# Designs tried in a protein design chat: VH-VL binders against f1miw6. Part 1

Scores and structures below are computed, not measured.

Target 1, 251 residues: f1miw6
Amino acid sequence: MPHFAKPLLRNIITRNLFNSIKKKQCLQYLQTLRTLQYDGFTTVYFGETDIPESLVTGEDFSDGYYMPTPTWCVVHAGGSQGWVPWKYRMFLRDELCIKQEDNLFFEFCDVVKKAYGKCAIVVKERRRQDATRPKEGKETEAQAHVPSVVNLTSVTCCPEVAKSYGHKLLTLPSPYNYLNPLDSAWSSLKWFIINNRKEFCLQSVDGVYSYQYILFSDLISKGIERINLSKWRTITTKVRRWENYYLGKLS
Unless a header shows other numbers, all headers, positions and changes below count from the first letter of the chain; Kabat numbers aren't used for antibody chains.
F, E and O are the ipSAE of ESMFold2-Fast, ESMFold2 and OpenDDE, as the mean of both directions, binder to target and target to binder. V2 is 0.75 times the mean of E and O plus 0.25 times the DockQ between their complexes.
[cut] stands for letters that were removed.

## First folded at step 1 (VH-VL; framework fv_tafolecimab)

Design t02
Fold by ESMFold2-Fast, scan of step 1:
Structure t02 (fold): chain C 251 residues (1-251), chain A 122 residues (1-122), chain B 106 residues (1-106)
Amino acid sequence: as target 1 above (251 residues)
Amino acid sequence: QLQLQESGPGLVKPSETLSLTCTVSGGSISSGDYYWSWIRQPPGKGLEWIGSIYYSGSTYYNPSLKSRVTISVDTSKNQFSLKLSSVTAADTAVYYCARGDWDYGDYVFDYWGQGTLVTVSS
Amino acid sequence: EIVLTQSPATLSLSPGERATLSCRASQSVSSYLAWYQQKPGQAPRLLIYDASNRATGIPARFSGSGSGTDFTLTISSLEPEDFAVYYCQQYSDWPTFGGGTKVEIK
């Protein structure tokens, strides 16, 4: 039943995405992206996903009061060429409030420039309450332009920083999630974790120390590796078809 | 309306470079909706994709041919070209240029040239 | 590379008969499979894309089915102009073609 309900809901959501306000945002995004692709920019989707430890251990905390479960934030990027040749990052969500990686976006921009040349870096739009900037840390050069930056919760993405490496930073409108291939990649990763987590469940020890952390890292790494170039081609082809559908319907 | 036409020498000597040009008429090569591709067919055999080019100059090559293939585009002439180096008798084939339409999928070929036979012989 | 195996290599049929052509992929190509028709001395013609969608101008007698690794092209009632070689092609990775099925008059 759940699988049946999800496809029906998606069809209803698709219809609602064509109201007049949201149409303009989607059309502007798509026209800008196609223009950049025309000009030789390689499209790279940069994003994050949260993996709660309960997804790995299989604990059910939906039955009333429960203890909070630590959550891991995984950051990676990919496109039609597969995963970018950049080591993905994993952060404990709690540690993101203490230890921000101020130079991470600079490093990312440099790596993809060396790998692909100029890139159109696509980041999903965050609502005001969804995007959290470091409140207690000192400002970096990227954070000096806080009003114009686009934030993942793990990484501050600055258009000016991207431009300094020859890239363009694009924000994908939030209602049009079907245009983001990373969402499909993250879904595949999470289902891989669910189906392969038995070997990684530790009943005697609960924490992120030593062997448990190594098991989590290994499971996630294997899941990421399973999303190979062939799977990325399939995912990005589906996204291209959604783009064509929206362009034809909205213009 | 859209027509693709291959042109180039029909005979190439072993070890030399095979050079072909595709002229596009009735449509613009300067469109973000299409890839422009080369596909070959040895006499009596099946089809092999050689590579594709986006009008910006971005290229995608068959891994088995990548070291020998260069595809280029000239948007001012509405043309794209293939160079295949170090040819042997195995490269004797009919060479087609074709359009890949993103509406059907990046590498689905909806319009083809008539093909040109290239024979590799001394 | 993804290898496509077409079967049979040759189909000998009469006009009016149903033709069923198979294409098997070495790994899943989802629905990213196209079919082409090639007549002697001519360039290939796109028939089907995305496993089951007819290209513009293709007669209704042509239909495609399948997903994953097993695909079928069906011609419900052969016309004289349908005697040709048929190729499947995947585009879930860099594009590869099958070896072809020749549909010839009996």
Scores: ipSAE 0.000, ipTM 0.406, lowest interface PAE 16.5, mean pLDDT 78

Design t05
Fold by ESMFold2-Fast, scan of step 1:
Structure t05 (fold): chain C 251 residues (1-251), chain A 123 residues (1-123), chain B 106 residues (1-106)
Amino acid sequence: as target 1 above (251 residues)
Amino acid sequence: QLQLQESGPGLVKPSETLSLTCTVSGGSISSSSYYWSWIRQPPGKGLEWIGSIYYSGSTYYNPSLKSRVTISVDTSKNQFSLKLSSVTAADTAVYYCARVPYSSSWYLGFDYWGQGTLVTVSS
Amino acid sequence: EIVLTQSPATLSLSPGERATLSCRASQSVSSYLAWYQQKPGQAPRLLIYDASNRATGIPARFSGSGSGTDFTLTISSLEPEDFAVYYCQQRSDWLTFGGGTKVEIK
């Protein structure tokens, strides 16, 4: 299909339109979240992070290795109250199954209801890697405004399930990472792993696969525990300042 | 005792798809410790790795064959399969299935092999 | 792609003699090299992994050495059952095999 706009100008216009839509989605998200908080909902950020075993072992397999190190998906949730009193989960990335994980979200919703009452459960918008491409032609606001994916890769987050427990499920638009305290928590976990992996590995019986997995799990558990209530309050305070900035209240 | 057994047609016509299945017995294919692989050997020639699959369905293919090869796994039947499309006489070979252990603590190479099955591509 | 060159293509020896087989990589493969034995009509059998580690059940007369680009498989004293084709294999960049060395009776 022919293009009549100059390539550079066309790209700038398309990018600016998409950014405008995302800004509007962010404002809608923040307004909804603040309304729920005013109504007594506890904010809980539910998410996942990938921990490759190479991060724990320190082995460099990034350059064309045909059998990559297994990657573990860690699933947890937290907020201003600290980590939720729910046992975090670890899944081998390649073992994930959508149907089996519906029960996990049910359990999660029940646990946070018992701990906090009604919650605003915030999940990050997934990248649209498998989304149907827009029809060929000029990208319009309607074509660029694709609904957010509500599911984590590891866990199916069903809005109806959340609602049945009195919760509200919200999606955080992907370009506004500063509004997600979990990203900071995950960075702290990975930093802990990098700085403490040698100590934990030295405690193992070398060459025994089962013992390596016990150590891997212990290292992750210790890293999660290190992100205490004080750390969570620091992280969520920074998020609150970014929220106020985007709402036009704080520079 | 762990055993791998290849099965499928021994004769395939040029331009058609070669299909083989490997049945694993005496052990589970649903293990995070292993990749399952296809390797071929043309008569009188050396070994060529085709590809490997993890029990989750994740695949690694030889770049020279990637456009023609598909490997799949069926954990309920303890099997994995090879499809090689658009075959020519150059694809005539003994096809082996094999196990490759991997962990951060150890690596053994291809430690268990099937007996091999000859596939002839002929009109 | 890393190419593995095995030499010699054919090695003619008598039982009781020492066999030395070479495998050279076009680029460094560190220690990520394995050796296999193949007898006529049979599947390959793993002998050595990670350049120098003997696989389970493999006789002590088989040993591997080397790192980087130059690797050697040694059979200290050939038994009748050792006359076979030997292949090296790397796992550093994708997965490739050498062309093989045939050890045959003189």
Scores: ipSAE 0.000, ipTM 0.405, lowest interface PAE 14.1, mean pLDDT 78

Design t08
Fold by ESMFold2-Fast, scan of step 1:
Structure t08 (fold): chain C 251 residues (1-251), chain A 124 residues (1-124), chain B 106 residues (1-106)
Amino acid sequence: as target 1 above (251 residues)
Amino acid sequence: QLQLQESGPGLVKPSETLSLTCTVSGGSISSSDYYWSWIRQPPGKGLEWIGSIYHSGSTYYNPSLKSRVTISVDTSKNQFSLKLSSVTAADTAVYYCARLGYSSSWDYYYMDVWGQGTLVTVSS
Amino acid sequence: EIVLTQSPATLSLSPGERATLSCRASQSVSSYLAWYQQKPGQAPRLLIYDASNRATGIPARFSGSGSGTDFTLTISSLEPEDFAVYYCQQYDNYPTFGGGTKVEIK
């Protein structure tokens, strides 16, 4: 049985559950996911997170926002089986508009097919940036039927490509982030960075204390490695608890 | 790096209110990533969690102490405080302030950074 | 409330020996369990969280295992600085601590 001690989280969840449109989308997502799992599909959560260099340097976060510093986009996937046996990617955000690797999703689908067979690949819903913002009570029928764009900013995820490998690509509705175990994995990675950045920052390279890609990559790799199979099983058990809560509440 | 320091009277009379403050240095209490907690330990005994607070003022209290406990936060001073009303000799303990280990939305109620503790004696 | 029972209350060992500490929950806490070390006159220090993950800076000789109701903290080879009181804590519901196990020098 799910037990939650954090009243702030329960209050937020309660408010989101009363959004009728997103409630229906969440129920459909959960029912589809469970059907696929019963059908032998392995669930894999695919996503990205931004790591600002200010998180590594230990700058003041008093306002809760990152300073305008270079930001790295880390891309990985995992589930109850642990991190997928696919090399995580790390991109400089400023370069993603210049160097978009179109073949990454094909490679990813092939790797997880060989490792797990058929997969239910879960990607978080993203808002379409070029769309005109719907106004409360002024939403047109056309706008109501426009599907959410489901893509990572770093990797183009194509449903047809996933299907060609026997996979199913699913979109997790945005207000139900608690159903994504990858968000917990990203929090663990960032917590590791915060607690290990002092050792990183004390290293003198070429006579100066400076951030370098190689050192940063090593810190990220160690943080990812820290999130082992046991940790992933703990994280996915918590997600299962949230899934059962939502299924009971929304059904 | 991040340091927590408890302060307040070391002696409180029975039936009075125990009042303690925790000062956070080397980091911001206004971080959206963390909760801030109070834990106590009677001399020679084990640990008891009292409650936790988020920088917005949202609180979570131990049910056994809920009727007597108030935790508050002062973001301008980078501090959070504990008030425990109607104290008795059973409230004599070392009081610790601590930070929750995770900034995630997941239910991780463990403490990663602790203050040194302050002894509060309830005596007539 | 979830009650945590630690055993033994006291464990008397010599440096270099293996220490095995038990924590048993009155109901399942999944993997939502942490271990702390406390030396006399000091605040507790986080050792293990989520049953088996070592906290930052904690030596490899400390390991945690278990899930559900039965948990173990193992110190593979005791160093002089490891003689302390150890507490388990669950966070499946309202946080509660075990009664502690004192690891003392023989």
Scores: ipSAE 0.000, ipTM 0.383, lowest interface PAE 18.7, mean pLDDT 77

Design t11
Fold by ESMFold2-Fast, scan of step 1:
Structure t11 (fold): chain C 251 residues (1-251), chain A 122 residues (1-122), chain B 106 residues (1-106)
Amino acid sequence: as target 1 above (251 residues)
Amino acid sequence: QLQLQESGPGLVKPSETLSLTCTVSGGSISSGDYYWSWIRQPPGKGLEWIGSIYYSGSTYYNPSLKSRVTISVDTSKNQFSLKLSSVTAADTAVYYCARDEGYDYGDYFDYWGQGTLVTVSS
Amino acid sequence: EIVLTQSPATLSLSPGERATLSCRASQSVSSYLAWYQQKPGQAPRLLIYDASNRATGIPARFSGSGSGTDFTLTISSLEPEDFAVYYCQQYSDWPTFGGGTKVEIK
């Protein structure tokens, strides 16, 4: 337990002054969060995780054969109360789609307002992502059979939308993203997938993607449900201890 | 192509609040994981960073201005705004909006608006 | 906060000459330093980031060097369009800019 994770940023960026800036941001975040909690705000962590299909299928490419694996983004939220009573979302990353769900965060704010009242909504600070030019005329077999899939790089979380419902939106600074209990929930989900993926059998047959998607979605849903209220309480208690440790150490 | 455009009144009375808006076109404030900044330049002087905002509402301010400055974002309009309260003649400057490039807020600024002159005078 | 001192304040040169501009930080900023060019009536333009990386579209005659507290911007052979004010900026702490160096025609 006393082995707190070293910030990933220290392995990527070696500048000590940058760490000082992030230390101040973390202290500000923790102080603001504690003030809101004292004022009766319910803390809810909103975020996403990537699940490559290769994690689900366990398939390897044969000698001399290589192909990219589609990656699914799962969006959910939770806290000491368990998973928010909001239907999680799952989308393909890096796929073009003419239809996007623009009201996702708006709907989320309404749901948590009705469930918990005013909330402190915590989202992960994102590292800047490099832009890539899409290849013209390229579309995968899987994409052709899932018309409702949207390309989700990130969910737009608007402070004004949150405020209109009485919420406060907080950003957890990188590299302290491991203070987000969702990371532990996501690890549990991926571990569940690895241990239960043998129930998921794919066939490379055109036209069966919808059936494969149903099986995939069922596996993900089972994994999410396995992270029950008791487990969430354990996770959030652990994060709370880490927060107290960092408040003392970073002061 | 990404473009930033400042707008707001060019004249503000002492003790009042200076309000400016930056409209972003050719790109989305909520995509690409960027911070967005306000930077000012008094006539004939150097540049001063005012603050940065992430589309989630997270803000970072110049400590010397922190008590007077508020930056907000409206992702539905693809805009972010600056409010600077209790202005004096010392706040007369060209105000620029800019996009923060690099890993973190305020790293370096790759796209700038053309700037708008705000004069504080009675 | 970190103070950046640029020298000289004014550099008078002719087209074709080499320009060397200095920026000194009051404390170490590692390599977290950028350079900008500003022409009268225009917004600054990013030239160099991370002390030595040229920004997209910036001509090869511009180069940056240095680390810690001492940094240099070099223009190997001045073109007419290079006569402008140049600013350094650190981003190791709250972003601050130097006072500028004006490169003017002799």
Scores: ipSAE 0.000, ipTM 0.398, lowest interface PAE 16.0, mean pLDDT 77

Design t14
Fold by ESMFold2-Fast, scan of step 1:
Structure t14 (fold): chain C 251 residues (1-251), chain A 121 residues (1-121), chain B 106 residues (1-106)
Amino acid sequence: as target 1 above (251 residues)
Amino acid sequence: QLQLQESGPGLVKPSETLSLTCTVSGGSISSSSYYWSWIRQPPGKGLEWIGSIYHSGSTYYNPSLKSRVTISVDTSKNQFSLKLSSVTAADTAVYYCARWDSSGYYPFDYWGQGTLVTVSS
Amino acid sequence: EIVLTQSPATLSLSPGERATLSCRASQSVSSYLAWYQQKPGQAPRLLIYDASNRATGIPARFSGSGSGTDFTLTISSLEPEDFAVYYCQQRSDWLTFGGGTKVEIK
């Protein structure tokens, strides 16, 4: 369950301004995306999802406040053409606190360029703690700046790197999750894991099952494969209907 | 600087239990990013993975050794330990502790220097 | 059990020469293969992970290639410090290592 702050009375003005800004960001995102699509850009949704080990093992970590269940971050991309022909990545969440300046995003941009040509790469808005600071005094729409961060926790997505390959990097505002087909793909993956996790447990000794990374990776791969081109077409068609709805309501 | 150091008796009698400890310094064993592992190498032979442990106590063992192996973690001492029961001369080897990057891309990125354990009466 | 077979067992070369080391798996390991270097009296050192990616701090002369069952480690121009034993390792099933290839001075 997400831990969104309940609006406090003294924060009503700030909340209303925030909502106004998000509506403008959504409209700008949709208009930019449609323009790029008309200009021949292939839309690719690039993102990540968290898969707790407890989802796979069914283990209950009592007193998990201090010893949380290990959580895996899965990174992949897809669109109306299916999953991109790029090997998905997996990382432990805690590892992502250490800044990684690897070349994964360069590799990704090169792969999709070779597969699809110029792409509109869509990432979900990620607000890093350092990029979001409380503002002092009164806020107005003209003065208040709500920073958008294009970095996933697992991969640094640099707009200039995307541009060097002929791509455009776009951010999708958080309240409009139905505009992100990856959320549907990730839900399908998690449901596949829940229904198939028992099959991928190691052969037990004395009735106790254990799990290892290799089998976990295989389970993830099979779940990803179940989200085939047909399912991606269905998901992206639903997204386009949501896009049309929001364009009509926000403009 | 992350460093791993093995310690324990260099001699174990046949049929007894081999016990080793790995001390982690320059980093926390309580990190959710890593598994902590034991690998051995008999003199003049290749490497064999024994098992790995997560800071929560979750363990993963080589099936060939599973009935004899116990790996445990002590987060208060920043250590993890190996117990191998019912040893024979075939268990004579250099034993290494190592860190396993759980992302799967760096299987063993940091190693201890290794400690020779001889099984002899 | 996935068995990894390394060939040749010993490779005798001179500094400056190209070294090509082979690792073959008894069944497909996809790209889930790593390479390690071990010098006498030392712990192994990770060189290549996930078949073709160089680990941090590893010189550009080391490269890995292959997928499925056939993998190659290439050292483009041998330096004196490269004479060592090299092991492949798979992570597609329970972790197993190859028998090693010794690269020695001719």
Scores: ipSAE 0.000, ipTM 0.394, lowest interface PAE 18.7, mean pLDDT 77

Design t16
Fold by ESMFold2-Fast, scan of step 1:
Structure t16 (fold): chain C 251 residues (1-251), chain A 122 residues (1-122), chain B 106 residues (1-106)
Amino acid sequence: as target 1 above (251 residues)
Amino acid sequence: QLQLQESGPGLVKPSETLSLTCTVSGGSISSGDYYWSWIRQPPGKGLEWIGSIYYSGDTYYNPSLKSRVTISVDTSKNQFSLKLSSVTAADTAVYYCARHEYSSGWFPFDYWGQGTLVTVSS
Amino acid sequence: EIVLTQSPATLSLSPGERATLSCRASQSVSSYLAWYQQKPGQAPRLLIYDASNRATGIPARFSGSGSGTDFTLTISSLEPEDFAVYYCQQYSDWPTFGGGTKVEIK
């Protein structure tokens, strides 16, 4: 029947059109990034990851009720030169105010300019579909409603601010997650946490998170330190391989 | 075409060390793209992850087995191996080698060997 | 460890029927959940990853849904080759598998 076939055909056509648009966005991203690299820009990947306390404690809820655990947001940046020489940030999500963190991106741009000169700063594209869940945290309502500015949940990344320091802000299109070396760094951090969490037992203190923050920040710091320059070079070499693959396949 | 193939003795005596090797063909262990893993399945029961290794030698083990497990990699032979010490009848299982991706967190196992039955018996 | 509970243990259906399989986690695994199919004498085959994404070569009749602690695998219309054991697996922490659901011919 034509009326039974039309919804399926429409979905196929819509999917193919969406894939075509994303393919073009990926090609434009890669070509722009390569041009900037040839012009002497240093590539730095800036992002965040969510670390629920349940990942650290291994907590099992036995009474049949799901109890949400506090989630920590870690913000850092890196590339072929290793982690950027910028103090990574860690926030308890429930206490995070995006507006209060506006100054962090200014500080970041200044630090990387002093360390590397002009940079191509790469951030992830915001997802607008509820059916898809990002591995590196969830989108806020603010992120969904700000199309001209790239927002992480913790930091507002303004292209004009980047430009004022001589940088270029680029958005890495979804779903090309293999083009982001920071995702691999976050994976290594989480593997470190899982493998070492029993050595850093968190103590619950009624209504006091400062003690937990100190213990947790030590665990996170050690995990970040394990991702040294050699590991970053391995990670970025893998990304370069994926970039070359997509450039060859998509062009 | 990627193929994983388990090999080793099908019979191990109690208290001895179980030793298995996985040979990878059609892909390189040393590419840095993947972790290489061991998973077991006792007859008639479910699956249990044993551990994973990266070509650098970095390992991650199931906490319940950590004291008895060693996984190693030989990039020159494109192989990785499992040693499980002090075996008992409870270690009788089909042993699989498998891979999972390195990038963007933990990933599921996308390629598996056919499995090899190891029986622990005198 | 994160414990995964699959239900039902056995699902008896006829070809052409819809199969719905459940997997419940003891704590949130976000969307880091995969589904595998295992036929007798064979290794498991990856069907679904990240809760809802079909693996390469997997027919459209297989779909996954859910997040957090409650997940579902749906087979919209059972084919003869779909009668097998299905396992869920989380990778939010070190990997753990569910006990499996056997889909058998009624």
Scores: ipSAE 0.000, ipTM 0.419, lowest interface PAE 15.2, mean pLDDT 78

Design t18
Fold by ESMFold2-Fast, scan of step 1:
Structure t18 (fold): chain C 251 residues (1-251), chain A 124 residues (1-124), chain B 106 residues (1-106)
Amino acid sequence: as target 1 above (251 residues)
Amino acid sequence: QLQLQESGPGLVKPSETLSLTCTVSGGSISSSDYYWSWIRQPPGKGLEWIGSIYYSGSTYYNPSLKSRVTISVDTSKNQFSLKLSSVTAADTAVYYCARSYYDSSGYLEYFQHWGQGTLVTVSS
Amino acid sequence: EIVLTQSPATLSLSPGERATLSCRASQSVSSYLAWYQQKPGQAPRLLIYDASNRATGIPARFSGSGSGTDFTLTISSLEPEDFAVYYCQQYSDWPTFGGGTKVEIK
């Protein structure tokens, strides 16, 4: 496993910054985002992170044969104003379904409209494959106006749903992770988990720790709470600096 | 079934603007999953990408053609169009419109579905 | 721009034979490489994307391999309908196509 993933990601991002397609897409994203901000839209970053149960137990699988562990998907949103006043969601990845995803995004759009008014909702791009793309069929003229959707790994975000609440949905180009403050928030959450998991582990038996969902959920909640308004402002200031750097290099 | 249909003049005079329209049927141009592209092929030669457009109006143009190319989209008519200015005999080619999958990693991708192509001759 | 060089320019084979087509990029395109088939008077047809994934409806005899700068399209046993021109295309930067390989009847 590489321990210095951050320097590798920086090199990949730097290379892709000078790639003509990535450069154009990043420039268009940044120009659109800045225009919306000048028009009074509040920027909120909506996304997810995966927390394997092994991250909580602290087991080291590098030296032995291991079995895959259950993974929890945490969904939240934030920005320069801090975490949005919306209850974060946590789902066992295998239990996530389309109905829950659709209801969740509708609720999210309503909550942030009430809290902030019109928002520029930024979501991370996800990889798509030929087999998962919409099937081509005989479509009527009426189907030409059917709403399209942007699928995240676990949550479906529909641009038309966002628009119905007065919001704009933007997709952050991959691999420009430095432009996503939420990735820094997720790193802080995982760091908190790693450094505080021992307080939430139950009795150790033969070197194996057990935990209860309530203790795991409490650990996650405390980690989210530690990413306060001050930390969010620090994170978003760093993002703004990267945005200015890219705008200067891409123009 | 998705169908792409090119239309426009088959003959254009040197120095004039070449104008083509692609009509999309059996699918929506307002889909976030796709870019809509123009590719050309001079007789007996290979393929050259001209440019692509997203339903929002965002465009990508081939750098060698960028000063002469404009691509636009009309979502109400389910159409997108190409204008290539200041044409010369070198612009004689079969022009294809095509649908490109949108790569969530941010790249313009491969071209999954193509129109039949229309021959445009620049002559005078 | 990234230049794609296809070789050979022409490949003369009989039905039932294996065809191996090469595409070399002037710089790394990772796995962002697609293959197309074009018959005279027709538009190109997508065969392979992401270097090795077959597009929907493409027969199993077509396979792609490679990464970085060197890519191969293999047709394990040529059928009569496979005699056509084949193009590779990269999408690591602005889309560019190779010059094509014509697979013709011997």
Scores: ipSAE 0.000, ipTM 0.442, lowest interface PAE 12.7, mean pLDDT 78

